# VHH binders against p80196, part 14

Target 1, 213 residues: p80196
Amino acid sequence: SQDFDFFYFVQQWPASYCDTRRSCCYPTTGKPDEDFSIHGLWPNYKDGKWPQNCDRESSLDESEFSDLISTMEKNWPSLACPSSDGLKFWSHEWLKHGTCSALNQHAYFQTALDFKTKSNLLQNLNNAGIKPRNGDYYGVESIKKAIEKGVGHTPFIECNVDSQGNHQLYQVYLCVDSSASKFIDCPIFPHGGKCGSKIEFPSFSTNDDHDEF
Below, E stands for the ipSAE of ESMFold2; O stands for the ipSAE of OpenDDE; V2 stands for 0.75 times the mean of E and O plus 0.25 times the DockQ between their complexes.

## First folded at step 4 (VHH)

Design r12 (framework vhh_5c3l_4)
Fold by ESMFold2-Fast, scan of step 4:
Structure r12 (fold): chain B 213 residues (1-213), chain A 121 residues (1-121)
Amino acid sequence: as target 1 above (213 residues)
Amino acid sequence: QVQLQESGGGLVQPGGSLRLSCAASGFTFSDYYMSWVRQAPGKGLEVVSDISWSGGSTTYADSVKGRFTISRDNAKNTLYLQMNSLKPEDTAVYYCAREYYSGSDYEFDYRGPGTQVTVSS
C-alpha cells in the first residue's frame, strides 16, 4: 500500500555524530547549538517496512519554504562533509521520505520543526539531571523514563560508538500519527543501534579542559 | 570494533557480471539496514541499493534497477551485490556501508575501504 501507518520523528545528538571515526563537518553557519537536531520525519508501516521515493518528479523547491530556511539551519543542520548549507540533506529527506508523507514541502518541514519544539528533549533530560558532558554515563532506562515523563510516550533510543569505542546516545525516535498531528505510542520500534545499560551523553570536543574548582 | 570489508571487484567487459561481497564484524549484523554506495573518479557518492535488516525490503537507484540485486546472509554476516549487464558508467569504487534505518549517505556511520569495479572494453 501507498498509505502509511505512522511517522518516526527522528532527532540526533550532534556531538555523537561528530565524535565517531567518520567525524563530521560543521554547517556553513558554524558549530551547531548543544541541542538535539532533526534527522527526519519518516512515514512507516506498523509491520516495520516503509514507503520511500514516492514522487521522483517532486524536487526540493527552496521558494516553497524560504520562510523556514533560518530555522532549519539551526534545527536541521547537515553535519556531513564537506561543510554545507543543509540543502542537499533536506533534499534527500524530502525525496526519500517527504514525498510519501501526503504533506507539501512547507507543511512537511514545518511539521518536523514543530515536533522538535514540542518534544523539548534536552530540557526534559535536564529536568531529570541528565546533562551532556564528556565522560558522564547515564542508564538507558533513565533516559527513556525522562523523555516519556516529558513527552507522554516511550522513545526508542539509538546508540552509536565514538572513535574510542564508547557507547553513546546518538538518536531519539518518537512516533507521530499518520495525520502528522500528535505524538503516539510507537506501534513498532526500529531495529539496530542497541545500547549498553549505561551510555555516554557527550558534549562537543574542545581544547579547553573542564574548569573544576 | 565495527569492520566492513568488500571483495569481488575487478575488471570486466561491458555486458559482463560481477558479484560483490561485504564481510561484517563487530556488531549484530541482522539489526542494521545495509547499503552499497559507489564513487566514480571525480564524482560524489551515489547510493546504489539498500536492504532492510531481514532482507524483506530492498531499494535501487534508477541507474541500476533491473540490473543489480542486493541480498544478505545474516547467518554469515555478509552483504552481497549481484551486478549484471555492466556498463562503462558503472565504473567506480564500491563501498559497503552500515545504515541506521535509511539509505541516506548522511546516515552512514561506517563504510569499508571499498573495492574497485572497472567496466571497459
Scores: ipSAE 0.006, ipTM 0.239, lowest interface PAE 9.3, mean pLDDT 86

Design r13 (framework vhh_5c3l_4)
Fold by ESMFold2-Fast, scan of step 4:
Structure r13 (fold): chain B 213 residues (1-213), chain A 124 residues (1-124)
Amino acid sequence: as target 1 above (213 residues)
Amino acid sequence: QVQLQESGGGLVQPGGSLRLSCAASGFTFSWYYMSWVRQAPGKGLEVVSDISGSGGSTTYADSVKGRFTISRDNAKNTLYLQMNSLKPEDTAVYYCARGDEYYSGYDYEQFDSRGPGTQVTVSS
């Protein structure tokens, strides 16, 4: 018997976090790869509600997942300021969501890393001709179809707005069964963050980019 | 540190208007998406409206489109909800909510801070 119904597996597009009015700080390892990164693995109920903070005494213990640290620095970086090694972000995700997962810390983080590899979002989008580039817009339905073709399940696409007011691809939600073993069709999609018909898929700006003026 | 305090709720007759305010402190207000979230008696949470840090982007639940207007005054660290043509179905506790530190989306699940709420009752 499960005490939740499924997980949202949430991946973020880092350039879309960094180009809003929100402050953005690269990890201590430097500028992240131009790839999706993990936001979290979130237990959820079929009625749209969710458990959170299920064991406030279960603090993050780095020694329990020390073998995963380098992989997490690459695939689950914090872009929140100040610049950090990611531990505070992983602690936040563990305490809020991970404690509700019925997984131990190593299994929770390993599972999310495995689903990132399996979802292969950037390559699946690239295979459909959907590539990150400032100023390029893509149909939301084309983005969904490209991911569905590669993963086997329809994602929820969440949009945010950059500092100039442009709507853009921000997060991709996939659903995972309550035993954390496989992707499933989402029983329910998130309530907000709906996109327009076409959205930008931005790339990171560099100080060497002379095409913008 | 982070504090959100709603005001302006109360009892109003159907067809009436109310203006809710939320005073924010302890963070850089203009950097965060802000939302109004409500919970009607015996129902779940519903995101009513959200607004980007600059105020340049807003969304509304279908149930309130054309009747409610969200706005913000970043110089005063204050969020507003103007509610017009109120219906009995709008009766709820209304919460001011800040998007999660690691998330700035529209889904209420991602809020990391919420005020204590203000009761709105629409009744004759």
Scores: ipSAE 0.016, ipTM 0.310, lowest interface PAE 6.2, mean pLDDT 86

Design r14 (framework vhh_5c3l_4)
Fold by ESMFold2-Fast, scan of step 4:
Structure r14 (fold): chain B 213 residues (1-213), chain A 124 residues (1-124)
Amino acid sequence: as target 1 above (213 residues)
Amino acid sequence: QVQLQESGGGLVQPGGSLRLSCAASGFTFSYYWMSWVRQAPGKGLEVVSDISGSGGSTTYADSVKGRFTISRDNAKNTLYLQMNSLKPEDTAVYYCARGDEYSSGSDYEQFDSRGPGTQVTVSS
């Protein structure tokens, strides 16, 4: 059976990835939708440790999930430079985390796509009046409560800082049971979320360019 | 193969200084963000400082700002941490870590490689 206790289901806010000192490169499909995108589905232990790289021989095989490619380009894009089609990012997530999931490649990616739809983060935030907009700040507790109301479980909110040093909503962690069937209360939250009491929820500027080297 | 090896740890009195070094091999060092990460007894992993591939951008944990300085020598494939005004609270194993190309800012996904660590003990 399974060797891990639960999954973190991790979604990132693309505008917050892109407005840091690190910069970003848009996918080959262009500027991402103004929506959360999947970072990963990560097996984890209740003590805060995690398994990784559980089967180095299990390379990503695009033919195993070719029916999902278009949906993954939209919902799981790579923002790493240079601009790419996302395959290298999905390969990274599969090898590091997916091989530990007890799921095959198609099931692993489909499961993450399904949880993105079920979590419906942007709509749940909008329903509470929390909308992406440069210059607006929201209480972190209000963000958590809006998501908890919609999903039924308290998220972990990870913040990063923009190039000017402003704290902003970066990633949302939800927890999923070891059978990958449902959201659960997180047994343990990750460390390192450095949010102030109020944080930005930035939008993409109309003047944003993607950076290429 | 990626290899990271720390040196320079030891026992120092409060208020003292140490300089840690990390020798890197097996990859193009200048392409990667590098970090110093520490773990004190009974505590979780803490990112102390990080530095961009070019050295043009650095960050520091609030606990070490003004006391620690991260730097790198890309010609020598070496990462440094200059630690001044050391406190007993700085006692930890210090790890040199290479940034994961696809990782976010979380403690769990930031690094694809770490060295074996070097012990820093601050005590009278």
Scores: ipSAE 0.164, ipTM 0.481, lowest interface PAE 3.1, mean pLDDT 88

Design r15 (framework vhh_5c3l_4; at its last look DockQ between E and O 0.46; V2 from the best seeds 0.00; counts 0 for: pae O 3.5 > 2)
Fold by ESMFold2-Fast, scan of step 4:
Structure r15 (fold): chain B 213 residues (1-213), chain A 122 residues (1-122)
Amino acid sequence: as target 1 above (213 residues)
Amino acid sequence: QVQLQESGGGLVQPGGSLRLSCAASGFTFSDYWMSWVRQAPGKGLEVVSDISYSGGSTTYADSVKGRFTISRDNAKNTLYLQMNSLKPEDTAVYYCARGDEYYSGTEQFDYRGPGTQVTVSS
């Protein structure tokens, strides 16, 4: 393990992963829930740099966290092609970031699952009237304020671009203390993935006619 | 093992041109977004250009737009950066970078090469 200052706790919006020119593949369990999913829990330094690949010999071992697999399939699915059970994604996150966390594999994955539940992003956005729907745009500041009201800390909002060139809500970053015990104010925000003033919050499925508002 | 190796850097006069190449191995090159990133003396890392897996989508930093062209040859597992009308401000180490497999954007990198130095000076 390596010394570090804090974690980024990163959650992605699956519909925004899937609607880019890169496209996606659904996990073997099928289409994900319309909810935020975990990308990772990333050790970071206050100067914006980060440790990675801190123990190349520490292979992911399913037996260390077998009790969490079903919950991880739901809350931490892989959308990368080809369709998978998520194991390669969790192995990637463990090797690149988890080995730097000072946590064992079970604690690393359990901690991320706990913070996903605690952050409750979709409900906090819904409480402010911010709901996923293709074609609906929201002010980035309104998204930040809704999350801050529910979590107690200002998030970083990362945008990506769909296949048609629309800017959209892609990832939400919250910060966690180095002991992995609580959310904190971010010492530094990441760079890149810049949003416009208003961004789309897209849905996986369109249940409404495109001609109806 | 993933390997990225840049070449084509060097010393060039202002207004000159250079073509950088990046040889990729150890992964299915055509499945990844690729980027050129640079670090100038005393500055942070800047993404100068990125390209989709098929080459159908490209972006450029405002500082290089109209002067640089990113391209790829998936049959040769090679990424290119054609740099025209070079300025002293383009002096930097240039890195070839592979997009993170599980990131649907252009600024998270799994791997980068060792870099190639570009110096623009008379």
Scores: ipSAE 0.287, ipTM 0.655, lowest interface PAE 2.6, mean pLDDT 88
Fold by ESMFold2, look of step 5:
Structure r15 (fold): chain B 213 residues (1-213), chain A 122 residues (1-122)
Amino acid sequence: as target 1 above (213 residues)
Amino acid sequence: QVQLQESGGGLVQPGGSLRLSCAASGFTFSDYWMSWVRQAPGKGLEVVSDISYSGGSTTYADSVKGRFTISRDNAKNTLYLQMNSLKPEDTAVYYCARGDEYYSGTEQFDYRGPGTQVTVSS
C-alpha cells in the first residue's frame, strides 16, 4: 500500500488511558514510565478516510524486529487487559495500520520509535511549565503552542473523560509525510476528540491531596 | 467472525424521523461500548454517538444533541439510533461500530458494519 497521503503519528498519555471507567492493566514488564507512549503510526488520506488491514495474512514476525523489543516495551506498552508483554498490541497495530504503510515490520516499528524521540512531547510541555498534576487544568491552546514550539507543527489534541467525568489530555496527533521521513503540517485534523478550553493533565499519583500540609 | 449489520435507513423529509438498528454477532456484545458513526459525501467519518457497555452512559456529537438517542438491548445483541428532527446535513452513510480494545476514548473502532444510507431531502 503506497496510495495514502500521510501518517498520523499518535501518542497517548498512560494516566488518561487508565483513569477512565474502562480502567487498564499495566504491562507484565511493570508500570509504564510517566511519559507519552506510542499508540501507532497510521496511514491516512487527506480527505479524512484511511486504509486499514491491508494484508490480514501478514502476521507479526518477532524475529524481524527482535532488537527493538526492549525499547518498544518502554515506549510502546500495552495498557489493555489482561496484562501482556505487548506482542498482541504490536500485532494489532501492525495488522491494522502497519500493513498499509509500505514499510517492513522493522522499519515500521523503528520509524515510530524515532518519531517519539523527535517529538519530545513531555519535555516540550515541561519547557512551557505544563506538567502532569492531578487537579490542575491547562488551556488546550497552551498545550498546542508548547508542542508546536518544539516540533514546528501544530498537533491535534484528543481528550477522553475520566471516571468522574473530567475532560483530560489523552492523545496527541502529529503528522508525518507519506515517506515516513519528517513531521509535516497535518493536511486534515481528526474529527471528534472533544476537549473543553481547559483540560486536566493527570499524573499516575492519586496522592495529590490539596489539603496536605 | 465479528459481524455488524445496520438497517432502517432510507429517504426522509426534513423534520422527519428514522430509527436505525444494528444486529451484532460473533462476539460478546455486552462487553463492548458501541458507537454510531457517519460519513457524509466527501467528508470524513464523524462519531455521532457512543453508549457504554450497560447503556447507562451515552455521549452525542454537538451536531445531533437533543435530536438523536442511542440505546442498546444486550439481550438481543442490538444497538439502536433514534433520529428525530432530521436535517439535510444529517444525510450520510451511518455505520455501527465496536470500540477498539487498545483505545481508551470513544472515537476509534476495530470493526464496523457495511452501513445504511440516510438521505434527508425535500
Scores: ipSAE 0.193, ipTM 0.632, lowest interface PAE 3.1, mean pLDDT 87
Fold by OpenDDE, look of step 5:
Structure r15 (fold): chain B 213 residues (1-213), chain A 122 residues (1-122)
Amino acid sequence: as target 1 above (213 residues)
Amino acid sequence: QVQLQESGGGLVQPGGSLRLSCAASGFTFSDYWMSWVRQAPGKGLEVVSDISYSGGSTTYADSVKGRFTISRDNAKNTLYLQMNSLKPEDTAVYYCARGDEYYSGTEQFDYRGPGTQVTVSS
């Protein structure tokens, strides 16, 4: 493994993932919950670069984290096409990022799951009156403040664009210290997916057409 | 090994056109989304355009919609960006980037080329 400065812990909003011109596929395990899902836990440098593929021979071994699979299916689903059970996605995240984390497979996935629980993003947003609803728009700063109040650290909000050209809440970046023990202030924020002043927080109510199994 | 190499950049006058190419090797080209990203002086990376595996789906930044066209030739392992009606604000280094199938709209790419300079000036 390589040295790194911190982790990006990235969560995505499934409805926004699917509400684009890009295709999405529901997992073979079923339609994901209307909740944030884990994208990844990514070692990163302070300069904005990141290590990747630190051990190409470390293939994913389900036996190492079999006790986590059911939880991962719910909290870490793949929305990529073709529809899958998540193993391909998890393998990708492990090989690309996990191998650079100095954690074993079980610890890597467990850590991400724990931070999802700790961040409790949807609840933090709901506490501020920010709820997923098609056609509803929220200030991006309000979203940031709501998350900051709950997590204790400022998030980065990444937006994507729906078919109508509206910005929508796509991903939330939080930073984790290099020991994977706690949230920290981000030394640097990513540069992609800048949001307008107001963004949509969509629901799955109109995304049923993306049901591919 | 994965390689991406941009070409076609240069100096053009406002209103002019350029066509960028990106030669890809070392991976199955058709298995990946591809993107053009750019970095203007003093600014961060900006995603200009994305294209799906077969080219059936494309996206564009608002700033380039109607002017730029992304395309790909999977048989030639080549990505293209046709840039028309160029503006001074389009001046930047343009990069070809391999998209991750699990990444949508992020600036985190598996691989990126060394870039080609595009300068729009009278």
Scores: ipSAE 0.025, ipTM 0.392, lowest interface PAE 3.5, mean pLDDT 89
ESMFold2 (binder alone), look of step 5: mean pLDDT 83; pTM 0.846

Design r16 (framework vhh_7zox_3)
Fold by ESMFold2-Fast, scan of step 4:
Structure r16 (fold): chain B 213 residues (1-213), chain A 120 residues (1-120)
Amino acid sequence: as target 1 above (213 residues)
Amino acid sequence: DVQLVESGGGLVQPGGSLRLSCVASGFTFSYYWMGWVRQAPGKGLEWVSDISTGGYTGYADSVKGRFAISRDNAKNTLYLQMNRLKPEDTAVYYCARGDEYYSGSDFDYAGQGTQVTVSS
């Protein structure tokens, strides 16, 4: 049953995951595209509370979404170490968040893939002149405005810090209605890593910079 | 394997104070965001506070000015100092590590929690 109020739809900037002191491991498919990737689709309550782990007996069944695997490898990769095919990450997201969604596994993953396409974050940022570029800082309000112009709703922007201490664009949160049909204005913004007024939008490092994450 | 062990909960009168501690093991503590989440009976999980790897802190509006989060990386320990406690602070408090995909908004709830009861 749909006893939650909305979803957070969470997308991650892979270069910002990888350039921290913690570093990362590329998927078994290799270095991801320079594009946003899905972190998850998370049921939430409008008072800021959330459900999780709603059916611990509902294990991930790859056969239920086998038609989506290649698209998920591209759009929902794991950057956690060790290098992997993504199944453990998708299992984590399904068990913690997906079991609370009132969607079956195929619908849950398909829905997230569809919202990634619809949000078109990188193109919406590029249209406003906000492009991945090491050393350039963009106003966080300009990033929010560019996304709002393209999507129709204000995002929450989560920042992290690279290995050199630079604040950077890390994750973008959009809100989705409880029927998983459309973007909505967020009833409440999440609590996570707040940005300064200007943040870096980094690009992936080259092989010559392999120690500079 | 990741372990988070909470302590310091108990029964306290309104206006009282408690300090929660969380001892972490099985990972490089200083590399992770850490936080506290709570769950009152019959309610969903509620974020209380977090602290970044660099020491930046965040607080839920309901606890701002009353609670203080801190970390001791040399001891692998997270703290929550709770002052001016209210009956509505009654909950199980969980020490949470940012999961391997997180930098502020999603936690592993690896601890068993510690009960805080504020009687009125």
Scores: ipSAE 0.473, ipTM 0.769, lowest interface PAE 2.9, mean pLDDT 89

Design r17 (framework vhh_7yz9_2)
Fold by ESMFold2-Fast, scan of step 4:
Structure r17 (fold): chain B 213 residues (1-213), chain A 121 residues (1-121)
Amino acid sequence: as target 1 above (213 residues)
Amino acid sequence: QWQLVESGGGLVQAGGSLRLSCTASGFTFSDYAMGWYRQTAGNEREWVAFITWGGSTTYADSVKGRFTISRDNAKNTVYLQMNSLKPEDTAVYYCAADEYYSGSYDEYDYWGQGTPVTVSS
């Protein structure tokens, strides 16, 4: 049934999306929670390649997952400009990745929401004393070990750079089996976005008056 | 078929200028953020410039003030105007399209074939 080997389950740290020179735009619901948010659930091959855009006729249909909208606004917001309700981002993820998943739209989005809850990244980092705070740096290996201890599998950590040139925690990749039932050890890690030995785990600015960070 | 076709590369003397173009076909260009990356032999691709579908621009520190990214949605084309070129700018330049640019190479939906730029000293 499935013609891919595994999924990457990708979560982003919103403050690290927003504090770059590009900045961001808060969703129409306002400032997101200080928590990891879903980027996507991406079918992938063991050789590092991936399927994409597997059914361009399968448009996002909001009525198929209307019961999930409020939860998705919280856990899967768009931080891309201009400020939006998230539908364009979810449409992008569905068309590029979701159509390759062998799941229907409701199951695809519900599955990603469930894995966010199961991974519990912020709490697993907090249990190891790794807490978001501007100016605080942590060893990348300590971040990996904290997540591995809580989830049972080693993550890939992607870094980006803030507007001041500081390297920071940006995205966390975990791997999921092809039936979308459980976390697994990643058959292969993605390329790019590699970290220095110590990285910042930043917090959001407390100024809620801006649509852009 | 979906395509990104780069043009405008070539040989130029240090201090000179080049304008790269990237023309898209087979998708709704105005729905995509566009970026330029460059790659030298033996190195990973380095991000250069980014433009959102709304027209907001961001640049790598190494090119800020010298390069300008722009887009023409009527022509399905993104441009990179490169001024005050340095030998260090010598690379193959790649155009990329993604709706939600995270700064990650793996997140770009489409990549061009690349156009070489050589800056002689």
Scores: ipSAE 0.020, ipTM 0.354, lowest interface PAE 6.2, mean pLDDT 86

Design r18 (framework vhh_7yz9_2)
Fold by ESMFold2-Fast, scan of step 4:
Structure r18 (fold): chain B 213 residues (1-213), chain A 121 residues (1-121)
Amino acid sequence: as target 1 above (213 residues)
Amino acid sequence: QWQLVESGGGLVQAGGSLRLSCTASGSIFSDYAMGWYRQTAGNEREWVAFITWGGSTTYADSVKGRFTISRDNAKNTVYLQMNSLKPEDTAVYYCAAGYDYWGSTDEYDYWGQGTPVTVSS
């Protein structure tokens, strides 16, 4: 039984994490692919609140999802400093959000990986001519329409600001039903990270300075 | 249950100083990065300053050179020293704690209730 209304399925654009004043650190596996990566799968209430830390005794057990590790390193990397293998990030997501999901660890991580594949964000944006490139700006409504056309549901677009003060595509939120089976229309959108009317969709291709001293 | 409690807000004159404190109740502070955000009426919360577990700091351009964030891990407390205050710094200031920050208010595990700061001209 579930004590929440829906999930946010949250994906981030790694170049937009990395090009801010705080910068980033690449995973120990090296530079991530130029693709959206998973932030998390977050149980939520339709009033905008969320459950968290629902079972503090349920520690991450790598043996329960060892078959997923390689796929998670690719699709769910940590960009936080210092460089890491991702285990601390996945442990954080599991403890804060996963323990509230009514899924076991393997099902929780597999479900997020499956929704990343199903959402196919980069290809859906590319199909509309929306391609990552430093200096290229796109209307936020065009980004939303491209994703809605491919996924069937309107996303929430979260923006952040790069080190030069440019507003940019940072995270994409889609909603998933409480049984974690399908995308749904979001009952409520998040409140943070408002975009301007046009935002940059940056690339890693020429600004690759992600070292921490 | 872990909670963040802010203190040190109030009314100050332009050019004055305030020190905000944020103390974590409980004892999981050592695993988290800490940040300060502020919010004015009609606007979203904006990031002000951030300190990693290792002590690395970053600041919003609007406060750089005037504000200093620091932490005392033995006291489970983060501080925001605010110097050369301007009327534009008037806001409710929020302390936040999270595994790591990624610039969104929804990324943090814990938030304080906010402490108001009013800077008179």
Scores: ipSAE 0.015, ipTM 0.360, lowest interface PAE 6.6, mean pLDDT 85

Design r2 (framework vhh_5c3l_4)
Fold by ESMFold2-Fast, scan of step 4:
Structure r2 (fold): chain B 213 residues (1-213), chain A 124 residues (1-124)
Amino acid sequence: as target 1 above (213 residues)
Amino acid sequence: QVQLQESGGGLVQPGGSLRLSCAASGFTFSNYWMSWVRQAPGKGLEVVSDISYSGGSTTYADSVKGRFTISRDNAKNTLYLQMNSLKPEDTAVYYCARGDEYYSGYDYEQFDSRGPGTQVTVSS
């Protein structure tokens, strides 16, 4: 079917999604763990373009991956408003990106969960002394080197801006081969979400009852 | 099938105005953030403006703030960009784009659909 060259495996830092002026809504399961969560596994071309929506008739079928639901609620929650159980987010990722992957639904979601475990981003950052804490800033190159040391490949670091205008670690991109078997060096990096030289690695708010904004 | 069709581009003198339209079909238009994105000759994609579901929130790139106005008519499934005080540096192909509801920011990956684009040329 659809030819592509590699995947971006994209993980987000939930505190950085939530501390912008837009804010966020916690999933119906409650506040996420202070850990990276999956955004998606995105087929891509070496020229920076990507396939999407490759089979509009291939609806998400929860029965195909019911054994993964609990793990996905933990590792792939929706922070978009309104508060939800995550199914609509997983449906979105499957339809836009998953249908282009050449994987069935179970394999697509299982593969992303496996790469989240293998990348072990938070532990690799902590091993280098890079720990989430409001007001602590780290060099972007130090963040990249810590991840490269643990994973074996250089990530792309995407930044966003919190409600006070501070640049912060938002998403980490790693690349996966087209057979979805292993991490590879990225053929090309995204060009959006530019970081300053030092960026914040924020912790979650201590307010556990945040619902909407 | 998602369809986005831009219109209203053309040649205009510096200081002039143009109004772009985007006709949307194949999805519930009122459920999506919408954006105008442009690509100038020899440059990457730039998000020019975005608008919330209801039209209650808008943002603009610094390069166009105060000159461009984004709006939408959900009853007509149409997105607009009013462009005033046009400058030669506004010359670009302008794309109507549907926002990815699970992504925030100005990376191109934020958009899950775009139209074929309409050319805007600002010159004498």
Scores: ipSAE 0.076, ipTM 0.448, lowest interface PAE 4.9, mean pLDDT 87

Design r3 (framework vhh_5c3l_4)
Fold by ESMFold2-Fast, scan of step 4:
Structure r3 (fold): chain B 213 residues (1-213), chain A 124 residues (1-124)
Amino acid sequence: as target 1 above (213 residues)
Amino acid sequence: QVQLQESGGGLVQPGGSLRLSCAASGFTFSDYWMSWVRQAPGKGLEVVSDISWSGGSTTYADSVKGRFTISRDNAKNTLYLQMNSLKPEDTAVYYCARGDEYYSGYDYEQFDSRGPGTQVTVSS
């Protein structure tokens, strides 16, 4: 049942996941594209709470979305260690969030892939002159305005810190209506990951040793 | 009322092993992701490891990967952390935590419930 108010659509910046003290492991397909990747599509309530684990018996079934796997490997990779094909990450997202979505598995994953394409975050930032590069800092308000101009709705920006303690762009939250049809203004913004006034947008492309790692 | 109670901490020599346990009550343990989180003296909290409700998915911080193993026994409502090849840098208070937020093993989160913690000291 659609017993929730909206979705958060959450995308992460892989370089910011990987440059923390926790570090990362590249997926079995190798180094991800220098682009935002999907974290998840999360049913939520307007009071800031959310449903989770709504059907424990609904395990991830690859046969239900086999046509999407190659696209998901590109747009929804796992960067968690150890290196993996992403199935455990997608299983986690399906069980915790997807089972609450009122969508079947194929529709749930397809919907997230479609919203990634529609949000076009990297291009919208690039259009405003906000480009990934180690050592370059941008105003958080400028990042929000660039995304709002392209998507039509104000995002929430989550920051994390790299291994040296520098604040950086980590995740972008957009909101989607309960029918999973369109972006909406967020009824409430999430907590956590507070940014400074200027944050780094780090590059994923710098290999200081060799080009194969 | 959610209750989490750690045990198994103590003093150990470098290279030694410890097994931590966490007894959970007051909620359906098998429905929740669980985590081990630690805090070293003068440092912030670090997520050490997490485990899915079924035990089918686990993650580890790079600092403990290959040395620590997280596991759970849903029939006993108990979470475990097997710690091998302990280093002085592993000295910390270790907390059992219930993850009922947006925790996928990617982000450090403020958990809704933690135990009181158990001290692990690695020294000669």
Scores: ipSAE 0.013, ipTM 0.257, lowest interface PAE 8.1, mean pLDDT 85

